# Designs tried in a protein design chat: VHH binders against q9y6x5. Part 443

Target 1, 379 residues: q9y6x5
Amino acid sequence: LPPKLLLVSFDGFRADYLKNYEFPHLQNFIKEGVLVEHVKNVFITKTFPNHYSIVTGLYEESHGIVANSMYDAVTKKHFSDSNDKDPFWWNEAVPIWVTNQLQENRSSAAAMWPGTDVPIHDTISSYFMNYNSSVSFEERLNNITMWLNNSNPPVTFATLYWEEPDASGHKYGPEDKENMSRVLKKIDDLIGDLVQRLKMLGLWENLNVIITSDHGMTQCSQDRLINLDSCIDHSYYTLIDLSPVAAILPKINRTEVYNKLKNCSPHMNVYLKEDIPNRFYYQHNDRIQPIILVADEGWTIVLNESSQKLGDHGYDNSLPSMHPFLAAHGPAFHKGYKHSTINIVDIYPMMCHILGLKPHPNNGTFGHTKCLLVDQWCI
Key: E = the ipSAE of ESMFold2; O = the ipSAE of OpenDDE; V2 = 0.75 times the mean of E and O plus 0.25 times the DockQ between their complexes.

## First folded at step 21 (VHH)

Design ka34 (framework vhh_7uia_1; at its last look DockQ between E and O 0.89; V2 from the best seeds 0.00; counts 0 for: pae E 2.4 > 2)
Fold by ESMFold2, look of step 21:
Structure ka34 (fold): chain B 379 residues (1-379), chain A 123 residues (1-123)
Amino acid sequence: as target 1 above (379 residues)
Amino acid sequence: QLQLVETGGGLVKPGGSLRLSCVVSGFTFSSYYMAWVRQAPGKELEWVSTISGSGGYTYYERSVKGRFTISTDNAKNTLYLQMSSLKPEDTAVYYCARTQYRYSGEWTPFDLWGQGTQVTVSS
């Protein structure tokens, strides 16, 4: 009779989509559960780092997935979405599915959450899907529900990842109401299918379900480009990541590279690693490069005069446009409760509590989520 | 043998319609994203439209939105591009190609291409 949890991410789901678009199925889910209207995510507000922060409760500097593109100068290893399977990158933290999998008489399952197809600390969930973005939501859901119903030892923690609305947000921009309305309607239908499938299989009443996201999306424009080639020769640095937070590895004296960049654009902040604002919690890891460039919201750092993206994310995590939401339903959660804000790192200790797991040291604060839970006193 | 074969090109007057087909051999294309890409005379390759193998998500280049429709028939392992309200600037060789979407928000390079089919729009 152990408690069970399904963690679902819809990538790039900006919090204010909930107020600006109609979601009949998601609103029914929320009405019978809880909503956190804004989740303050971690800087950099990118996919790999924030998904790992959810499942570890750690800032990026502490879990080691500090961007979607990374370089380690000692080993000469490079991390990217096509080269993300080396446990080296992931082993600086222990994600919740590993902790859960290692418990007696429990197992974990995963449908494409970032990192779940990597053997982290020599451990991978008993049931998982290798990443393939073409696999339908229905197939991901079918696998997850089959594993929740038919596994020995039982699956008590499961994850499910979906690429939208991030893909459409990048392509159209969040302000394209016509296209985003169509995309978000499809996502709401998927949420309806999720709930209906869980009900039909007898899972709905005894399974805790969290629906959340990693970040939001902001509008970009060809009028808002920062051209690095206008300011500095490529021969002076190695580019590890480009936009909207560029990671710069100097090939010459660091101060010389900094000085060439610091006046490149009024719409970009240039930081030496030691000068990165403390509120970002983004300094104490060797994978963070000596210089980072942080574009203002809606500005794109480019090497040429054009960009194909109409929407992007990765900006300052204080920006409301970068914030996702969190909704949850199940026996652990109140019904009809709405909460203003939590930090994304707070999700991990809450999930550990629900599953009866001892959390590893982390940056989350359990007290921030207590009001969502039926077994806790809310002040 | 992995293969993409386009058919359905030809001559058409402005305002006319054509339907392009891309038959897939050697793999199940519904497990990939499939795209149409075109090359006008003397121009570089231009992306036209993409469809997911999952869930029926479609994407269109701005100049073709509302005029072109991408679709699939999984039973026939075939990708389609229905083109309507054709303009002289739509004249090009049209290719089907295979891609994927990645966690980083980037599309992979097209790793498989057809040989192309010529579309000519002229009076």
Scores: ipSAE 0.471, ipTM 0.758, lowest interface PAE 2.4, mean pLDDT 92
Fold by OpenDDE, look of step 21:
Structure ka34 (fold): chain B 379 residues (1-379), chain A 123 residues (1-123)
Amino acid sequence: as target 1 above (379 residues)
Amino acid sequence: QLQLVETGGGLVKPGGSLRLSCVVSGFTFSSYYMAWVRQAPGKELEWVSTISGSGGYTYYERSVKGRFTISTDNAKNTLYLQMSSLKPEDTAVYYCARTQYRYSGEWTPFDLWGQGTQVTVSS
């Protein structure tokens, strides 16, 4: 039988939550599998870009999902969470579920993973749920496990997405121990439900399961705001993406806009597109705007309005607060093995290996995950 | 017809309790996040609490945390706000409203509102 893989994402699960809170179910999952303590995600550290990086192995400049909000100057199209269904945005890469379905006697399933309800390269997941934040985890899990168990051709790759602890992190801030403890307890219970469901269906021993996240969360404050209106007139630019990495489309001379912004705040770096640091791998795409503003950790870029968020993400991907974790269990993985760090793009070649798929060209390094796999040599 | 109807408001003394209800018609609130929002005289709208349509997650504004409880009854298609330890500063018109959470981490604007119910906390 072909290998099967379930990829689960808990949005905004900061890696150090594992150190600061109790996760009995997740720890048990880890105990019987593997843990990567820190996953360095891609810049910018936002939901759409990082989820697509996981399933493509590409930096954002390469797969073309460079933010949650985008603008293409040639087609005049806009991308946002309310307008994400146009294949135009996704077709610069081939996600793993498409690759999987192109194989003989295989199909893919998805429960609200970003991009899975869109035909990419004229291929849509054989089974999928349209995004609806109000749909319970249980319902999502039920559909995924039903498809994994009863589909023909068999589902060999599935994705499952959940919005917590991201939503709560934004609302309460990651430093709110009372509220976040409650939320993270619920997440652990959901992991328990997942494991129990798989065991009940007889899938647990044969299904490879990866639990990960796209990014962490940092504490914000009303005392740490950068007001762009204090530096530049709104008529001089279009804001494509706002905080903590603002994408600026000048309406006047780019240099003039840059000069007005470059000293706006000591807590914000301003880059011309060509001067974006190489380490971000965030330059070689037309969808990246001419000027990028990057706020320091915990600072929020605002217009003439106050932010309602007490937590946020999207900052420098070298910041530990932005890093998620990865845990995995199944026949492909060792038991009781912990690894320090990988890059988020490394997940893709690993998944391809597990599924016996030929990976598309990617930025991941298979060597970084070899120690997690039972069939590989670990130096 | 899409409609939200709030009830349960009234006059209460400080330290007292009230239970607000919001009956939903024309849609199933389990497909949305439902919220309570209040507006005091001369003040802007203030978010109070949100509950997921699935019933699994609740959110509260800091000043009402521990005093207010948001809940739903699916069988009655009704949203509730149990308010306890009420304070004069809780005096406002309370609205139920509909919203959603998106990938971007943003909450959609409230796209459906009730008529509101007056809550007055006074000695």
Scores: ipSAE 0.491, ipTM 0.790, lowest interface PAE 1.1, mean pLDDT 95
ESMFold2 (binder alone), look of step 21: mean pLDDT 84; pTM 0.856

Design ka35 (framework vhh_7uia_1; at its last look DockQ between E and O 0.77; V2 from the best seeds 0.00; counts 0 for: pae E 2.6 > 2)
Fold by ESMFold2, look of step 21:
Structure ka35 (fold): chain B 379 residues (1-379), chain A 123 residues (1-123)
Amino acid sequence: as target 1 above (379 residues)
Amino acid sequence: QLQLVETGGGLVKPGGSLRLSCVVSGFTFSTYYMAWVRQAPGKELEWVSTISGSGGYTYYEDSVRGRFTISTDNAKNTLYLQMSSLKPEDTAVYYCARTQYKYSGEWTPFDLWGQGTQVTVSS
């Protein structure tokens, strides 16, 4: 009777949405399980990096997925949302589904978690869906629950990814209460559907379920733009990533590029790679470019153009607006317990413990999550 | 035979209402995102509204929010735009178009367009 775990991400679910909106289904889930009110995610607070940090327990500099857009100067390879399948990018770490399915008599299943449709270390999730954002939550859930019930060897680790509330947060901004209330109500209904499906299939009492997210969302505005073209000619650099953390590869002397940028805006910090604050754990990887620009919360770096987004993320990971939450239910977890905060890298060693897996070297601290677990002494 | 066909345009007075339709053929639009985009005389294309093909999530440009409603009828493979409280500034050719959303938080370029339907708001 091996332990089973389902890891669910609702992309861009800011922690304080729980306090500011109604979630009857999610609150019932929390009431019978555990809540971590704030999860401190990793810098930069973007989708690919943080999803990989959850499943590897590593900072971005260590797992190598350092942004949603990357360039590797040694191999001259590019990574983007249309070019994310080369195992080269993912192979600097071993995600939990790989470790899990390499155990005797175990399989892993995935519904669109970033990286699960890539053969990482020549190993792809035993059951998976190729990424397509148009596939409904219901179809993703149906596949996951079918695999949890009907696979040989049995699926013991499964993931499920959903694009909301990130998509709506970008479109409307988190301060648009009318639209975000409608969006978040629909997400709560999906959580209700998930719980009901697990109950109907006889999974609910013996499956461990984690519901979490990768980052939050902050309000942006057309009044808060940083026009990079006003500070530096395009010909002096290659732009690897733009906003809110720009990645700058100089084409001319690096110091000259830095000097043109350092006074560009009071709402942007400019770092030489060696000067990036240690608290970011964002320095020791060749994919991190020689100069990065970090916009202040709610500011957008543009190339002499308007922005279509009213909400964004990717900012400093100390900002509460960038923090998601974590909720969990199942035989491994206490009932009715609330915890203030953990680091997002702490989720991996906790999941390894639940599944009886030996964790790879990682940046997480198992002690930070002990109080969530019934088999641990919390005092 | 991938097609988007708009109908329902016409001449209305300020404060009036119209319902635009976009009939989809050659694919099941419920697995895509669908949008309305307009072009006023002498102006560039302007995004109006987007809906998930399943009808669950809707997005609106600020100037139309509260006046326009985007919706779908999956049984008819039809996208709608209900327009009310119309203003002269709403005069444009209205197009329906298809898109997708990516992990990176970006929308793909519109890869399929209709022929457009004219909406004219004047006294």
Scores: ipSAE 0.417, ipTM 0.754, lowest interface PAE 2.6, mean pLDDT 92
Fold by OpenDDE, look of step 21:
Parts: sequence; C-alpha cells; structure tokens
Structure ka35 (fold): chain B 379 residues (1-379), chain A 123 residues (1-123)
Amino acid sequence: as target 1 above (379 residues)
Amino acid sequence: QLQLVETGGGLVKPGGSLRLSCVVSGFTFSTYYMAWVRQAPGKELEWVSTISGSGGYTYYEDSVRGRFTISTDNAKNTLYLQMSSLKPEDTAVYYCARTQYKYSGEWTPFDLWGQGTQVTVSS
C-alpha cells in the first residue's frame, strides 16, 4: 500500500509554548515520534506565505505568495483573504497535493489549508472543504479521516488546518498566561482527539502524521506604535500590506517616498526592494512592492484610527518568537527522537520522500530531516 | 430574511445579573462567529465578546472577563450573554452581530446587526 501522510497546522503555535505550557497529548505524540524544537520559517512570517512554503519547499519570492495581501502591477489584481481564489496567485509553484494527485491511484484531501480550494495548474484537491473559520475541528477531522479511510482512489496526502492559537494570540497577546493557558489546553485536547480518532479507525499505526505551524507570535503594546501618517502623507503612496511588514507602492517618486520614511522610526527598517537583505530571500518577485517597511519585534505600524492587536507576527524570521515547531509520528519516523532546528522549506522534500514523490525544484534540504526518518542514514 | 433580535435588557442594580438573548433567523449562526457589541451614551461602539458558531471558542473584552459569559443554543438558534456583577459602566445598548475570522488574523467587519437592547445599571 502506498504510504499516507496527514499534515496538520495549528496556526500561530510558537515553538516555546512547548516549554512554557503543559501538553500531555502532544507530548505523548512526540514521545512516540519525533520533535523538531524550532522551525525557521520564511520571511515574511505570515500565514499564506508560510503555509505555501511548507507544501512547496520554496521561499516566498519563488512560490509567489509573498504576503497575505498582494498587488500585481501588471494585471492590476489584488490578493487578500476575501480574494484568494484566483489561480494566478498560486500558479508560480506546484504544491505537494497537486504532485500527489498526478500519480497513479492517488488522491489528496484538505480541510481548509490555504490554497487547497483553488485549482492550481488546473488541479484542485480531490477532496476539500471551503474555508470557513466557524467549522469545528471535529467536523474537519471527521471529513479528513473519512477521506483517508474510504476514498477511491485512496487519499494518500491530506492537510488539516486550524486557526488557533493564532486568533487568541492576536487577541490576548502571547504573554497573557491565563488566557493562553486555556487556549493551549484546548489545542492539546484537539491533538488528543486527533490521535484517538486515528486509533479508533485503525489508521494510527500506518498513517504518517506531521503536526506543525506556520509562525509564532510576539507581544505587542499600545506603547510601541509607529505611525506612518506622522512621516508621510497618505496621498503619496498606496499601502498594499501593513504591520509589521508594510508594503509601499509609491504614487510619487520612489526616492522621495523612501526619504520620507527612512527616518520615520528608530524601530523600523526601510528598504528599497533592491536593498532587501539577502537572508530574507524576499527580493526576486514582481509582487514585492518597491519599498518595504520592517518593524522591530513587538512594534506595530499603524495609520490613524487603526485597530491594534496585543499579539502579532510577520516579523524577521530569525526571531525565536516567530518560530513554530514540528512533531511527527508514523512508520516513516523514529520514536523518541528530538532535533533542534530545521528550515520550514525542508519539510517539503521530506514529505515527498515519505510519499515516494519526485520533488519539484525547491529550496529545502533533505539532509536536514534525514535523522527523523527510519529509512535514512543519520550520523 | 436575515435578522438578529436582541432581548433581555432592562434596569438592574449594581452587582445584579441579566441574561441577554439574540435570536437568529435567515441563516445558521453555526457558520459564523457571533459577537456582542455595546454602545454607551456618547461613546463609541465597544466589542464585548465573540463565540464561534460551533460554540468551541470564546473571546472576551478584558473589562467583562469573569463577569460575562457568551454561549449558544443551536436548537433555539439563539446567542446568549449572561452578565453578572454588573457595574454602572456596563450601561449601554447591547447589539448582537455576526463576523468571521480570516487567515490573515483579521476579523471581518460585522455585516449583520440586531436592533439592540438597553441595559441600565443604576442604584
């Protein structure tokens, strides 16, 4: 039988939550599998970009999902949560579920993973749920497990997405121990439900399961604000994406806009597109705007009359607060093995290996995950 | 017809309790996040609480946490706000409204509102 893989994402699950809170179910999952303590995600550290990096193995500049909000100057198209269904945005890469379905006698399933309800390269997941944040985890889990168990051709790759602890992290801030403890307890219970469901269905021993996240969360404050309106008139630019990495489309001379912004705050770096640091791998795409603003950790870029969050993400991907974790269980993985760090793009070649798929060109390094796999040599 | 109808408001003494209800018609609230929002005289709208349509997750404003409880009854298609330990500063018109959570971490603007119910906390 072909190998099967379930990829689960809990949005905004910061890696150090594992050290600061109790997760009985997740720890049991880890005990019987593997843990990567820190996953260095891609810049910017936002939801759409990082989820697509997980399933493509590409930096954002390469797969073309460079933010949660985008603008293409040639086509004049916009991308956002409310407008994410145009294949134009996704077709610069081939996600793993498409690759999987191109194989004989295989199908893919998805419960609200970003991009899975869009025909990419004229291929849409065989089974998928339209995104609806109000749908319970239970319902998502029920559909995924039904498809994994009863589909023909068999579902060999599935994704499951959940919005917590991201939503709560934004609302309460990651340093709110009382509220976040409650939320994280619920997340652990959901993991328990997942494991129990798989055991009940007889899938636990044969299904490879990866639990990960796209990014962490940092504490914000009303005392750490950068008001752009104090630096530049709003008529001089279009805001394509905002805090903590703002994408600026100048309406006047780019240099003039840059000069007005470059000293706006000591807690914000301002980059012309060509001067974006190489380490971000965030330059070689037309969808990246001419000027980007990068706030320091915990600082929020605001306009007048804007709402503020107590927690946020999207910052420098080298910051530990932005890093998620990865745990995995199944026949492909060792038991009781812990690894310190990988890059988020490394997940893709690993998944391809597990599923016996030829990976598309990617930025991941298979060598970084070899020690997690039972069939690989690890020194 | 899409409609939200709030009830349960009234006059209560400080320290008292009230239970607000919001009956939903024209759609299934389990497919949305439902919220309570209040507006005091001369003040701006203030978010109070949100619950997932499935009832699995709740969110509260800091000023009401521990005192207010948001809940749903699917069989009755009704949203509730149990208010306890009421304070004069809780005096406001209370509205129920619906919203959604986005991938980006943003909430959609409230696109459906009730008529509101008056809550007055006074000695």
Scores: ipSAE 0.754, ipTM 0.901, lowest interface PAE 0.7, mean pLDDT 95
ESMFold2 (binder alone), look of step 21: mean pLDDT 84; pTM 0.853

Design ka36 (framework vhh_7uia_1; at its last look DockQ between E and O 0.90; V2 from the best seeds 0.71)
Fold by OpenDDE, look of step 21:
Structure ka36 (fold): chain B 379 residues (1-379), chain A 123 residues (1-123)
Amino acid sequence: as target 1 above (379 residues)
Amino acid sequence: QLQLVETGGGLVKPGGSLRLSCVVSGFTFSSYHMAWVRQAPGKELEWVSTISGSGGYTYYERSVKGRFTISTDNAKNTLYLQMSSLKPEDTAVYYCARTQYRYSGEWTPFDVWGQGTQVTVSS
């Protein structure tokens, strides 16, 4: 039988939640599988970019989803979560579900993973749900498992996406132990439901399951605000993306805009596009604006309006607070193995290997995940 | 026609309780996250609480946490706000509205509103 893989994302699940809260179901999942304690995600540490990096193995500059909000100066197109259906934005890369469907006698399924309801390279997931945050996890899980079990051609790759604990992290802040404990308990219960459902359907032993996330969450405060209006007039630039990494499109001379912003706050770094640090791999794409502002951890870039968020993400991808985890279970994975760190782009070549797919050129390193796999030599 | 109708407001003494209702018509409220918002005289609109379409997640403004409870009855297509330990500062017109959570971490603007129901907390 062809290998099957289910990729699950709990948005905004910070890695150290595993150390600070109890997850009986997830720990049991890990005990019978593998854990990567920290996953270094890609810069910027936002939802669309990182989810696309997981399924392409590419840095943001390469796959072209460089933010949740984008602007293309040539076509004058805008990208946002309310306007994400144009294949133009996605076609700079080939996600794994497309690669999978191009194989004989295989199909892909998706429950609201970013980009899965868009025809990419003229290929859309054989089965998918349009994004609707109001749809329960149960319904998403039911659809995914139905497709995994009853589809022809068989679904061999599936994705499942859930918005928590991201939504709550934004609302309450990650340091709110009372509220986040409640939320994370619910997440663990959902993992329990997932495992139980798979067992009930007879899929548990044969299905490879990866549980991961796109980013963490940092505590914000009304006392840590950077007001751009104090530094530059709105008439001098267009804001493409705001916080914590602001994308600035100058309406006047770029140097002048830069000079007005460079000393705006000691808690914000201002970069010309060509001066963006190499370690971010965030330079070689036309969709990256001429100037980017990067707030320090826990600081929020605002205009005259105050932010209502108590938690946020998108910061430097070297910050531990931005890092998610990865857990996995199934015939491809060891049991009871823990690994310290991988890069988020490393997930793609691993998934390709599991599914027997030839990977597209990517930035991942298969060697980083070899120790997780039963069929590989681990030194 | 999309319609939200709030009821249950009134005059109550400090420490008292009220239960607000919002009946939805023209759409399925379970397909949206539903919220309560309030506006006091001379003040800006203030978010109070949100419940997920599935009913599994609730969110509260800090000042009402522990005192207010948001809930739904799918069979009645009705949203509720149970308010307890009411304070004079809770005096406002209360509105129900619909919203949605986005990938970006933002909530969609409220696009459907009721007429509101007056809540007055006074000795």
Scores: ipSAE 0.708, ipTM 0.876, lowest interface PAE 0.7, mean pLDDT 95
Fold by ESMFold2, look of step 21:
Structure ka36 (fold): chain B 379 residues (1-379), chain A 123 residues (1-123)
Amino acid sequence: as target 1 above (379 residues)
Amino acid sequence: QLQLVETGGGLVKPGGSLRLSCVVSGFTFSSYHMAWVRQAPGKELEWVSTISGSGGYTYYERSVKGRFTISTDNAKNTLYLQMSSLKPEDTAVYYCARTQYRYSGEWTPFDVWGQGTQVTVSS
């Protein structure tokens, strides 16, 4: 009875990889469904914030996951990828799987989407896997399909997260054609396996599937380093997050810290919180620190002169290199339709529509995704 | 109780081959990512290669790519490094180590290390 939706993220999948590499399985998926060529994500273009934006439809300042590393001055709490389970961090929004499974005769399943192993508003995904990056895609997919096919109440919303091509993008850089070709070929094979598994289990025709990502990746270099220690004594501030958006908590007068930083590099913008550009929607949360430093594309903020990253993300969300794509297939979606762009926050109200859920207040615009859907007029 | 034991080092002529092994005990091998790290005489530790505990993804430092192959046998809880076309600059103590990949895009610090095995490449 109720429609079903599987939301899949391949972390760090830059939109132009589709143009620059071969994806026979993904292209077959797109041919029978829809493609959004570029998704404009939210600033900062980091993993935790953008995955939560997809499932809440909110800007980072509104959902409270404002970075991969955070500090709350009132509670003195710290958030990091090794300390991400305190519901305190996640409770400023209600993700779609919570809304879904609180409906009568519905449950939600999750294979490692950020936040799905946290009890948000005292509600954890009905079926979930604790995060462990070593668990294979096959095992994640086996769990998800088992839950979609065998659960009571039925699983109507499921998520599946995979760490590539983000891990390889960081390690090699997106311009390493040899390594990225090999990695992206493996990802395309996983997409083929996903589609084939859904077909074999009888799920393919009646399950809506979205394949997307949280951000892209840009090339870094040892020639493009910003050495923060050369500009300011570490005793003057607490470093909450480093690169490419540094979060600075002054220990001395804020204006003095700002003045020491403002001319540190022509390849870095230094913002007082009140001066952060409005287009970022990144100001109105206590977790955003008094000073942020935003490196230019491909530049790395370091505390010493070396960096081991050859690719990175987190930069200005207007940069095409930071943009992922979205593809979708299923009874809710047109076949063979290609759309130029949406905002990442638009995915949430679209998913709520597909599932018949009343969306919470959000920053998405349902009208931006109407052309993807068979039950909507597109003008 | 967590233990990593490297074997297979030795003296090899340039152009030769060696296969390093790392036997793991005290944890589920496939639940972590595993790496080889080396230290040449008088030098800092240098990452060589990493293999995912899942998915079969492998990562190589540029100077060893095409010459070294990292692999695992999960049934034996053993990590391998097949080294071929060895050069004098490959001379080092080779360690296996445990890590993980996190949502933030960072690898965790290596938290479990072996004792190392000496590889010496000389004519």
Scores: ipSAE 0.597, ipTM 0.839, lowest interface PAE 1.9, mean pLDDT 93
ESMFold2 (binder alone), look of step 21: mean pLDDT 83; pTM 0.856

